# Designs tried in a protein design chat: VH-VL binders against Uncharacterized protein y4mC. Part 17

Target 1, 209 residues: Uncharacterized protein y4mC, of Sinorhizobium fredii (p55562)
Amino acid sequence: EDLSSQQQWPGTPLSRVEALAVLQTLNANLLSNASATLTLDRWCEAHRLAPPGSKIVAKHVQGHDKPANVHIRKLLHVGPNEPIVYRHVRLACGDRILSEADNWYVPARLTAEMNEVLNTTDISFGRAVRSLNFTRTNLTARLLWSPLPEGWDMSAELPVSSSGPLIPPPFLLEHHAVLKLQDGTPFSAVVESYTNNVLDFPAPLLYPQ
Below, E stands for the ipSAE of ESMFold2; O stands for the ipSAE of OpenDDE; V2 stands for 0.75 times the mean of E and O plus 0.25 times the DockQ between their complexes.

## First folded at step 6 (VH-VL; framework fv_teclistamab)

Design a93 (from tg with heavy chain D33E Y103F L107A)
Fold by ESMFold2-Fast, scan of step 6:
Structure a93 (fold): chain C 209 residues (1-209), chain A 124 residues (1-124), chain B 108 residues (1-108)
Amino acid sequence: as target 1 above (209 residues)
Amino acid sequence: QLQLQESGPGLVKPSETLSLTCTVSGGSISSREYYWGWIRQPPGKGLEWIGSIYYSGDTYYNPSLKSRVTISVDTSKNQFSLKLSSVTAADTAVYYCARGSRFFDWASYYFDYWGQGTLVTVSS
Amino acid sequence: SYVLTQPPSVSVAPGQTARITCGGNNIGDKSVHWYQQPPGQAPVVVVYDDSDRPSGIPERFSGSNSGNTATLTISRVEAGDEAVYYCQVWDSSSDHVVFGGGTKLTVL
């Protein structure tokens, strides 16, 4: 219970605004960078989510083979017989899982060295393929949870202060994207879900005492 | 084996709120892969999507129904529920709950398991 | 709002091939899903992602999707195939699940 109470944000209106601002900052940083891994490296360090010097590692999830469907093949501009590799990983910063990701990629569009490190190490995908200088086409970027109601900035009534803390669900953000080589050729389709551990730090104290 | 079952009143008065619950058994509603949906079918007509919900509470609603519809989830009971306000005779339909599988994104969103459906008649 | 157009009915004799079309602007760029609804029963998905079949659905059911038309093909039609068939897509412009109007397949 001590662990469940640690770093919980109050349910006050101001704390809700702060939590939304923090989530949207993460969302914006993820959308403005081609590599989720590098964004999470910086997020983890900035919010002290793990011991100093910790970097994101990709922990492979076993038993989750999902062959690419027709839609993924359309997104990747490949025919029905082109090999596609599926990866299911949890991106960890120290002991905290910050993201759970599904990735379908075309190994023929990577270098032999990149394929080797992806097959033999816990390197994250974005780090392994960094030298491709790829771009990201965002298909969807969605808050799976919001501390404030939809339309709060227009005419929706803000929630009253609660006696309890905010209880974020397991996943807070989800992105669907296609990663492309410099010439525009797609090489990877990704689903990236971000855990509530991205908020596991003390709420900022921005209000007068 | 996954099963979905609709429950709720079969008769609702005009202007009141239609309320239905879907009970999920043989599988967990708390899954990263699925948005759980409500679809209706007026007698002799086609299928109309009402909305879908993630176990976090995230919702998508049919734009034509959005002002009247609320879908909620209760993960402790493995249930999700539909409320449709200000009903009229036009809301008389068989209401289905279903599991929606995205696989990758919403383009691949389809309903792989359906409840049996429950008829709701709007009359005085 | 995106609209899917299906013929209201198709009639076929047992053992023949039925083709049910689903028309939509640039539907070939979308993924189409197909449901079978026998009389008095809940819908069952028979084809998803244009051409994939769920476990338990016979090979006689197949799908294609190109340009402005998606097609559900049922070869060697059986009396038990009599049902209303619905196509379905996601409309990304309005975040909306869109169903076609349904096609009643009559087997003689």
Scores: ipSAE 0.709, ipTM 0.867, lowest interface PAE 1.5, mean pLDDT 90

Design a94 (from tg with heavy chain D33Y Y103L L107S)
Fold by ESMFold2-Fast, scan of step 6:
Structure a94 (fold): chain C 209 residues (1-209), chain A 124 residues (1-124), chain B 108 residues (1-108)
Amino acid sequence: as target 1 above (209 residues)
Amino acid sequence: QLQLQESGPGLVKPSETLSLTCTVSGGSISSRYYYWGWIRQPPGKGLEWIGSIYYSGDTYYNPSLKSRVTISVDTSKNQFSLKLSSVTAADTAVYYCARGSRLFDWSSYYFDYWGQGTLVTVSS
Amino acid sequence: SYVLTQPPSVSVAPGQTARITCGGNNIGDKSVHWYQQPPGQAPVVVVYDDSDRPSGIPERFSGSNSGNTATLTISRVEAGDEAVYYCQVWDSSSDHVVFGGGTKLTVL
């Protein structure tokens, strides 16, 4: 059976503006909160992407260990021999994968209980370490796709195709960040990519006033 | 084995548009980890980055070339292409396509696989 | 725009150590990547992220990066190491890949 989303957005100019506004709202919420997991919990609930009460779970991706390079060690303020754990996960709300993430963290900067749950359960990283009351330093944030062309707001002559529905690529948004303890000590470096499932709900119908 | 192969006209007239395509084989262009790039090298000179593209169509361009360059991607053909407009003799170079890899952020962005290069001469 | 400076040439005898420098303002705050380009061939990455080596690159190739100078060191130089070597960084102020001018290594 066809596994395509049933909530496709039209390719009209209005729908494109709505899609960009929604995507930038997610982007702003993710950048203004320390935990991507908690932001995605709220996003999933608000847009009814899964049954009520569903929470983000981290599905581990096996097989391809990516050891920290010198640059990641510099970002984490650790020497060449400090243990760093690599974690590759897909963050799911129900059966929808909303994010895929690479995470390098310093287990010595977490509690023993945090390390245990990260090693033995499908808990998301942000949820597991929530009690650290960590802060997030965003290094980069990039829209990987836009429903409107670059410069659309400055170039009235730019053509916009309204033919057929929007077909977003698999990943729409990417963030690079360092997570820091309350004293400013970095403990995790993350690359977070957000899937087209974040738009998997009906395009808003604007009621004329 | 991953291979990249440049193709396109080896001779372009001044003021016209230089057009090249890179065909990727032995691996998918549709990957979260790579921005695919174009680099050129005038005869006897050094390397100059032109720009890079993600399979979604997201691009980064060399600021000095941005007004003349367009890079596009066709994931169904596993290809990405370069258009450089209004060419002059200064655009004569070997043009390389390459896979750009980064482990974390852009500071770790480097080119781990290169095409063999194709010479483009700008002459009437 | 950010500029990387390399000496145009370095000569070394077989079995000796070659050092190729890459100068840039506060380059130690950036990650440096190094490419080997043999005559008539495409470049090949030999060192990335200051000091990491790709699979298949001999341990004779090493890198360092501190202050205003990054260095590619080639120990026990062989005739087959003759090539032009380029350093490369990402300049985050302009989202720009910057290459050095290249250093021709001659093994005499």
Scores: ipSAE 0.581, ipTM 0.830, lowest interface PAE 2.1, mean pLDDT 90

Design a95 (from tg with heavy chain D33E S101D, light chain S31D)
Fold by ESMFold2-Fast, scan of step 6:
Structure a95 (fold): chain C 209 residues (1-209), chain A 124 residues (1-124), chain B 108 residues (1-108)
Amino acid sequence: as target 1 above (209 residues)
Amino acid sequence: QLQLQESGPGLVKPSETLSLTCTVSGGSISSREYYWGWIRQPPGKGLEWIGSIYYSGDTYYNPSLKSRVTISVDTSKNQFSLKLSSVTAADTAVYYCARGDRYFDWLSYYFDYWGQGTLVTVSS
Amino acid sequence: SYVLTQPPSVSVAPGQTARITCGGNNIGDKDVHWYQQPPGQAPVVVVYDDSDRPSGIPERFSGSNSGNTATLTISRVEAGDEAVYYCQVWDSSSDHVVFGGGTKLTVL
């Protein structure tokens, strides 16, 4: 059993359908829940991507600062001088990075304790702000890669299967969203890209021989 | 210093496929931040977006051109390419490749670096 | 399909202020980007997200966007500002980059 092999999915039609179904299941779960972190906690556990009990941690990406532009400030309902913190992280479950995220948040809309843990620990954003009982407004959701061609469910012809395994690119799925307090006040704008590690398990066998 | 350079035949016959390549230097095409685009400009006319591609192969196409356009990416060569099929004289234009920066989302999508452009004439 | 309308030309004297408009239905709900295209050259972005400027673009260039009209304002116009200016938006209904028809700025 080689769980370290990210691209262990055959290029067969059945495997391609399975991979798409798995990706769309992740997509639906992420869109249906306010916290990407909690969804990834469950995904990691369910697919055994890390030792039992592993939780998502946010590894900070050092380097370039990406200040909020006019569009982000409009999404957050803040003026040009309101402080906004930019956070660039990779969300990891054990040794596997499942997501890379950009997050612009309004620290004045969080508690002092939340700001402290976000500044001093590897806590994920969704976990740090969990007690806000926030909601999520999804703006866009896109598969960055598909194992099946566009229109596969409408087209009479599918391309010939590849002779080798599926080779997913580094990012497979991307969401843009605004996180809101219980009263509807926005406090965070996020871009969340999901890595090929979300498929880092062997293809399910539906008709084993 | 990011540089984009278009290349390909400057003359294409009617009904054939127009093929262009954009070579990116001074930066990686394998970047989470950018969709790489093709924009054209017929002589004396305005700018028309053709489409954009992510290094994963994900594409957006101008709906009016979608049936004739294929954009592809080759991350090993740091290149992306345009194929436009069944060309006519109306496809004569300067073709630009460009880097598109979303910053947050598609409402913020703009082109921050452009190639110099290459003239493609459709004539027999 | 979404349409952006620009005047075909605007003329100003050096040192004066040029205003180039970009009309679109509820364009204020979109973010507008502006490109400068000098004769025979590739376009250069001068304003993005309605009013942000790229590094290296002079403060003389500014933008606004409200209701049905976005405006690029060029203060203290110089001869080197002669170019065709294009506005651009993303239309979410069709996932489409839309350009205006362009406005030729002439500095007399």
Scores: ipSAE 0.766, ipTM 0.888, lowest interface PAE 1.1, mean pLDDT 91

Design a96 (from tg with heavy chain S101H L107T S108D)
Fold by ESMFold2-Fast, scan of step 6:
Structure a96 (fold): chain C 209 residues (1-209), chain A 124 residues (1-124), chain B 108 residues (1-108)
Amino acid sequence: as target 1 above (209 residues)
Amino acid sequence: QLQLQESGPGLVKPSETLSLTCTVSGGSISSRDYYWGWIRQPPGKGLEWIGSIYYSGDTYYNPSLKSRVTISVDTSKNQFSLKLSSVTAADTAVYYCARGHRYFDWTDYYFDYWGQGTLVTVSS
Amino acid sequence: SYVLTQPPSVSVAPGQTARITCGGNNIGDKSVHWYQQPPGQAPVVVVYDDSDRPSGIPERFSGSNSGNTATLTISRVEAGDEAVYYCQVWDSSSDHVVFGGGTKLTVL
């Protein structure tokens, strides 16, 4: 919302390590769980990013429609005439947008009630389809930004600047995945980008070195 | 109407650094859907990809050029830039900047808009 | 290390169909994009994601991709189609955008 609402982490070596550890914790939790929504529910609560009891809601992004191309249809194991629905949403925890996502799903592989809820409410996809007990196949995962350079733990030159705060870009990491029914049938392909609001809490205070 | 415009010196001396800037107008560089790339074409030869950048600063580089190339982005100016160090006559080419349109994957994008290209000659 | 192979040239008479091939190991598993480069001009995408066409590109341009060969097909060829055509893929093993060597289409 307001730029002043974002907590600025110091640019010190310690703060950079802390920020990377926090980002990799989120990354690991997202990769190890079937639902990004439920992971973000827990993240929001644990870091107090919104009032207690707040749950992720999906705010629809207007104006851009990406009909499924041939490669998405191959990922979903559907023919050229099978209906696929596209969703472009921002996942919000209170006033903070934590994720922006593209989702292509096969409505015939969901229940009628799930389709109705997805069409008429701000429910997140993962919550709406939770009862499918689906699994997640992660295709790609990438940090779009890192507070430390690649190879920092091996032989890369460390940042020497300790002045000024970290200024993360709008998106920090992104995952591509296919969601599958219990029998292995794919029903959704997702692109999930995570915003700098995932770090919008005070840097942990550790004793200075 | 999206436009991309290359700018920078047309002549570079051997061993020096080639520096080019691409100015984007009519569209925002700060978009989740796009990577921004540099492609070159030596006289009489084919297209060679140099590298691409996401507005966050995330980069992919041609392995053959990786040790010499740096691509950076300035979202406040809606620009991205190429630096290619230690140039030789083999780096003489028309340099294009282009927008890479992604659909699902960072690895599945095509270049939907190209700049006009700028000739860079490496000579003493 | 991934290589795309195109014939260096293809000749066709006006009104006939031109077929430009792009060979690559298991290229049918990749997304192939095609660019038209008229003499002295920047490339323009004419087919993307194997067979999709950008707005403004005539229906005469179509693509296919299976096995080890992708093909750009230009039906009812016009003089204005004379250009060098490049195929392009992403090689996941090296995180590398790969272009074919280009095929010069000569009309008549």
Scores: ipSAE 0.517, ipTM 0.790, lowest interface PAE 2.4, mean pLDDT 88

## First folded at step 7 (VH-VL; framework fv_teclistamab)

Design b2 (from a19 with light chain K30Y D52E; at its last look DockQ between E and O 0.36; V2 from the best seeds 0.00; counts 0 for: pae E 3.0 > 2)
Fold by ESMFold2, look of step 7:
Structure b2 (fold): chain C 209 residues (1-209), chain A 124 residues (1-124), chain B 108 residues (1-108)
Amino acid sequence: as target 1 above (209 residues)
Amino acid sequence: QLQLQESGPGLVKPSETLSLTCTVSGGSISSRDYYWGWIRQPPGKGLEWIGSIYYSGDTYYNPSLKSRVTISVDTSKNQFSLKLSSVTAADTAVYYCARGSRLFDWLSYYFDYWGQGTLVTVSS
Amino acid sequence: SYVLTQPPSVSVAPGQTARITCGGNNIGDYSVHWYQQPPGQAPVVVVYDDSERPSGIPERFSGSNSGNTATLTISRVEAGDEAVYYCQVWDSSSDHVVFGGGTKLTVL
């Protein structure tokens, strides 16, 4: 795979520590905020991933639908015949796709206006249903890529430097959640996947004193 | 249709390295939805998980084997491989490769496709 | 390392119900998966996520999981159900896979 369009970090132990710290900072920011879009707006601005003033743009992606399986139906408290809609959007800052969101939602639990907007526009799911004042139950949050090996924080031995750059895989972080109405009724199961573009800036400059 | 096929030598001498390859057809190994595992079974005994590799290159190994095992992936060939060093007669087993299908919420994954298995005998 | 305990064997008459147990400390907090391995063949998943059945597996196969015991239930047992059955979990805290020791089902 060719990653020439991304900012490359050196393949050193220091860069791996920095990558882990940056990823876990993003992870914590996402987990502590209701809106991934607002968090990514701030991330994009802070790391200059696009021209100043750029905001996150959502794009609805069609094709390759992922039908709800029985596990998703259990999370949504619905039977096998309840209609569930799958919706896939990409969140971009400028030309950089920072994340993808997959939603399996129960249209009967949304207003007719919300369903119309979701069916006819590129709007992000969270913005479309904002007026529900929904709550979010986080199920899992996992790094898909471990820049450092297990036990790195207790050992003096780190991976050796390589002559080439650090090459993160396409997706680095994944969150799973259920969105609920104010009365606790679940209406959407969501997977949020964050791309390696979230690191597409120069490695942090760290200077010893 | 997804298929997994183990390949490699059926006879390995003691103290040498056992090397096997799993070829995946009918599906991509570069998916974040799947783990790729090696499981072995000594004749007449139970299943023993050796380790798994994720699309990121992250590996997870059975602690009892960790010092001797390396699992790797070659995405250009849609293959993943097992190396087990310093083998003894105790490593004689049928070796299976398998795809781990991830549950939505990361509570677990299960092996939904298995290779047919290949017997590796460690003998002089 | 987490341990799963299965009885070595279970015998049932044809047409009866077989129950194969998988014991583990707080196994009810895990998703339990079950594999059938006929003689000389690779394992095949018959139940996953405690009680779900893959496509092509007869509804005679069912599962439950609570407390310290998960159970695979095979109703209307047939001679073709003779196999070794393994339970399995994935421990998300260590990302390790654990198999039970296996239970040989004999249809008398």
Scores: ipSAE 0.435, ipTM 0.764, lowest interface PAE 3.0, mean pLDDT 89
Fold by OpenDDE, look of step 7:
Structure b2 (fold): chain C 209 residues (1-209), chain A 124 residues (1-124), chain B 108 residues (1-108)
Amino acid sequence: as target 1 above (209 residues)
Amino acid sequence: QLQLQESGPGLVKPSETLSLTCTVSGGSISSRDYYWGWIRQPPGKGLEWIGSIYYSGDTYYNPSLKSRVTISVDTSKNQFSLKLSSVTAADTAVYYCARGSRLFDWLSYYFDYWGQGTLVTVSS
Amino acid sequence: SYVLTQPPSVSVAPGQTARITCGGNNIGDYSVHWYQQPPGQAPVVVVYDDSERPSGIPERFSGSNSGNTATLTISRVEAGDEAVYYCQVWDSSSDHVVFGGGTKLTVL
């Protein structure tokens, strides 16, 4: 389960700043759009993480189930007997997994066609339910890995330049959100972890260095 | 089968730093679902959460101990560690490492696997 | 800080039902977890997410949570159930794991 990036960024203070800037840009884009899938489509294209025309696809992760507990049911405004589907996927841009997601959704609040494609294809959730024109309420957004220490912009000491590359962990961002229909009815809870493959492109060259 | 094992000195002098390591076997600490925690229990008293760490290094600390606590993780060794500085007799306790299972947006966080615990005595 | 309150002790005869309460403001809005700690041993989760049982935990153990009180119920109590039981929540307002004070269950 190695999700490490192929590209290596230099272990320099400048590269750390660049990495932070790139991550925060992605973070901002993800938080400002309802569909993570569409955001990742654009990200993938912009950074050439896959051949032109590539789209995000969902790779189903088998053998893992997370039943919705009573509190997730409350969050989704459903009773104890209302079916909730758990879907675990990895969102891929070409050969690169850009994120992994847990999705709890209420199938009764989707169309039959949506449920069919979610059950039988590798379509991403966001793409499958796009026609709902849903809204996204972000509950939590965390930077799991910071290239720079807290307070780096003030008095904190910055890491010295190392001879080795930056070594980010497998996951860099984590988002928790609720998706809602146009009338405000929640229909999905989602946990998204974004991999270090989002940085799997050559480090920006800034001059002078 | 997942197993956690605490290791470190059982005796620490006052004002020194308590250091413990938890070794995880039978599973990887590099998982989306878990924050790995330290919990302590003074003799004859209840459980006190010290802090938890994600494999990426993201940490949460007990506010009462935050100024003295550092939790770190070494994914290459499948270990995470605890440092508690400026110890006093009040820090004498059995220290447990545990796996914290987390669900959606911390709606649920509980410890499903525990080490056997290690007694650390603070004494001159 | 969020506080969980447990009675210090509960006594029950073998075969009877023990109920251990955990009080907290609006605790029903929290996911409550229960741990059993036998003497000289590490805690073991016996109920999580208010009422869920881990694999291997007998059906005699059940949990409920509503209002200001969560309850661990142990039916058909056995001598082996004698332990200290702790309730626990995650307080998202303070990002804090909170344990109750523990309840000593004595089997008479």
Scores: ipSAE 0.729, ipTM 0.884, lowest interface PAE 0.7, mean pLDDT 94
ESMFold2 (binder alone), look of step 7: mean pLDDT 92; pTM 0.949

Design b3 (from tg with heavy chain Y103F L107S, light chain D52E; at its last look DockQ between E and O 0.63; V2 from the best seeds 0.00; counts 0 for: pae E 3.8 > 2)
Fold by ESMFold2, look of step 7:
Structure b3 (fold): chain C 209 residues (1-209), chain A 124 residues (1-124), chain B 108 residues (1-108)
Amino acid sequence: as target 1 above (209 residues)
Amino acid sequence: QLQLQESGPGLVKPSETLSLTCTVSGGSISSRDYYWGWIRQPPGKGLEWIGSIYYSGDTYYNPSLKSRVTISVDTSKNQFSLKLSSVTAADTAVYYCARGSRFFDWSSYYFDYWGQGTLVTVSS
Amino acid sequence: SYVLTQPPSVSVAPGQTARITCGGNNIGDKSVHWYQQPPGQAPVVVVYDDSERPSGIPERFSGSNSGNTATLTISRVEAGDEAVYYCQVWDSSSDHVVFGGGTKLTVL
């Protein structure tokens, strides 16, 4: 409703290479850090996605519960009767939502203080449970959209220029992971989905015009 | 009510390209929760997955068909399409489009809604 | 390249229990989905994620999965259950959907 206009990149082969490079830089930064929030905070600052001094803000999304299924219970090493809580958070930089995170977690594996904070505030899951010194097992990391076709770096043909701008779809990148206590006990299954707002800055000017 | 409908030629000549379109009605193809799939079944044989596509264009293909298959999506028409190049008589089959549900990750990927299927015959 | 193996056919008397197996190396580590295909019709999912039933599927359809075998169990079999049944998994090593060869259930 009150979102900024998204910056549009030219529909050229160069812009597609730039978009892929930028998107894979974000992907690598996310994979090299346990904290998606910290990574996005640096990304927002580096790309000026919000007014100077803005920080990543988490917002708890309520009203659409997604109960854990049998597969999530297998990932978390719990039986059919173990309570599992679902939590949906949006991470925003200013008025730009950069990602959505879905967590299914086992409250019995958290402290009472952690559960209180998760139940009563908008805090991101990772910040709420930071003191667990948890580890992260990445299950998948996938571009939902690639600006260039598979094999582009070895193929004979790159896309031709188009007359219109490059139009990224709403979601570009998706990660799946399991968070584990220091002893290896899993306590949360997470999906992190990244929006096209992560590219909402002017295309790099790599050549003179 | 969600409905998937296959359309395209029922007869294709050898070495040509088989082209089918699936029209989705009663729901949006632009959904975070679903990939859209093509599955075929030669007469009297079992099911063979061809590939699946997300509305963003992210695509997975059956490795045995990957070199000949292109799946595409047109969100403005609420459609996705299949092209299978260099067809032979072995490509004669009923072709189904289907909605694939992926709850958390790919382990939970299954097809919860299917089209009625369309027979495509490859012959001279 | 992951292979799912199903018996080609199973015969049961009405009112009895049918068990249809789906064999695969360490299939218990995967989530197994089952489809019913009545003669001349498109498949319909009857069990997903090993043991979950979609809305509208009778309780007499159930599933289990452990070790190297997943099983679809149909209790109190009716004539209307006569169909071909397929198991299906996702193979994460090659990122693709794998179907079993199908089992024809005959009710006699």
Scores: ipSAE 0.392, ipTM 0.779, lowest interface PAE 3.8, mean pLDDT 89
Fold by OpenDDE, look of step 7:
Structure b3 (fold): chain C 209 residues (1-209), chain A 124 residues (1-124), chain B 108 residues (1-108)
Amino acid sequence: as target 1 above (209 residues)
Amino acid sequence: QLQLQESGPGLVKPSETLSLTCTVSGGSISSRDYYWGWIRQPPGKGLEWIGSIYYSGDTYYNPSLKSRVTISVDTSKNQFSLKLSSVTAADTAVYYCARGSRFFDWSSYYFDYWGQGTLVTVSS
Amino acid sequence: SYVLTQPPSVSVAPGQTARITCGGNNIGDKSVHWYQQPPGQAPVVVVYDDSERPSGIPERFSGSNSGNTATLTISRVEAGDEAVYYCQVWDSSSDHVVFGGGTKLTVL
């Protein structure tokens, strides 16, 4: 997929370390907060990925329906006939798509107002259901792309400096999670893929140049 | 229509490295939903999973083969490759590349499209 | 390691129903997938996620999964159904794709 133009990070060992550090920081922030939306709001502001005051919006992706399977139904503690809604969105900060998410949720466990805004607006899921004061259980979190090889901090050989920039793939992180009401009732399952736009800012300068 | 095609030498000498490439056509390997796999089948025997790769380079390997296997991906060519080092006669098999369909939290992962397979014989 | 167990062979007369079992510890908690492999051909998925059927696969093919046994059922068996059938799961405990040993279906 064609994403927006990105800042280029140098293809140096230092830049790779910086990229890893930044990614892991984002990863830690996402995992320590219930709402990915709010985390991305802060990330976007901190790295100036959009004009000041910008908020994350959800752009609906059409044509890719993914019905819940039996495992998602089990996870959400619903029967075979209970309605589950699939929502596919791209979370945007300004012109930059920061993540893409698949969300399966139980509309009967949301308010009518929440369902209405989810069906008719570009509000992010996390923002729409914020008043639930929900908790997030992370099932898996994976770094899809590592700037450095496994074991780089021990005996692994580090990549040599290249004349070209780092070329991250489109998606860098992937999270799978369940959202729960205050009483512990699950109401949503979510898959989040975070794009390389999360790095779309100038590489940190650690030394005077 | 998605198609997968294996390519590489059909004969490899013992102790050498088996190298195969899977070329995908009719669709992009750069997708959120798929891990692309290698599966092999010795003559007259069952299927054995070798490993799978995401377009970003994220990989899973069969533990029994992990030390000898490297799977890589080239998104620019819409290809992914298999290297199996230190081969022996036991590595003689038909090798298949396949598209692995993955669902939420790996609650489901199965291969929905397969190549036709390529026989690789390990012999002196 | 997680293991899937299949009978080596099943025989059935044309028009009858064939049942191929796949045993595994708590396999009912996993998604089971079934592949058909005709002689000299690549495998083709015939059932996925326990009971889902891909487009193009006849309704004669069905699947179920509960407890420690998954079952592929082929009704009104035809000569063309003669093949080796494999069950397969993803084992999340070991991040491993696991295949059964395969069952040769012979149409008498």
Scores: ipSAE 0.761, ipTM 0.911, lowest interface PAE 0.7, mean pLDDT 95
ESMFold2 (binder alone), look of step 7: mean pLDDT 94; pTM 0.959

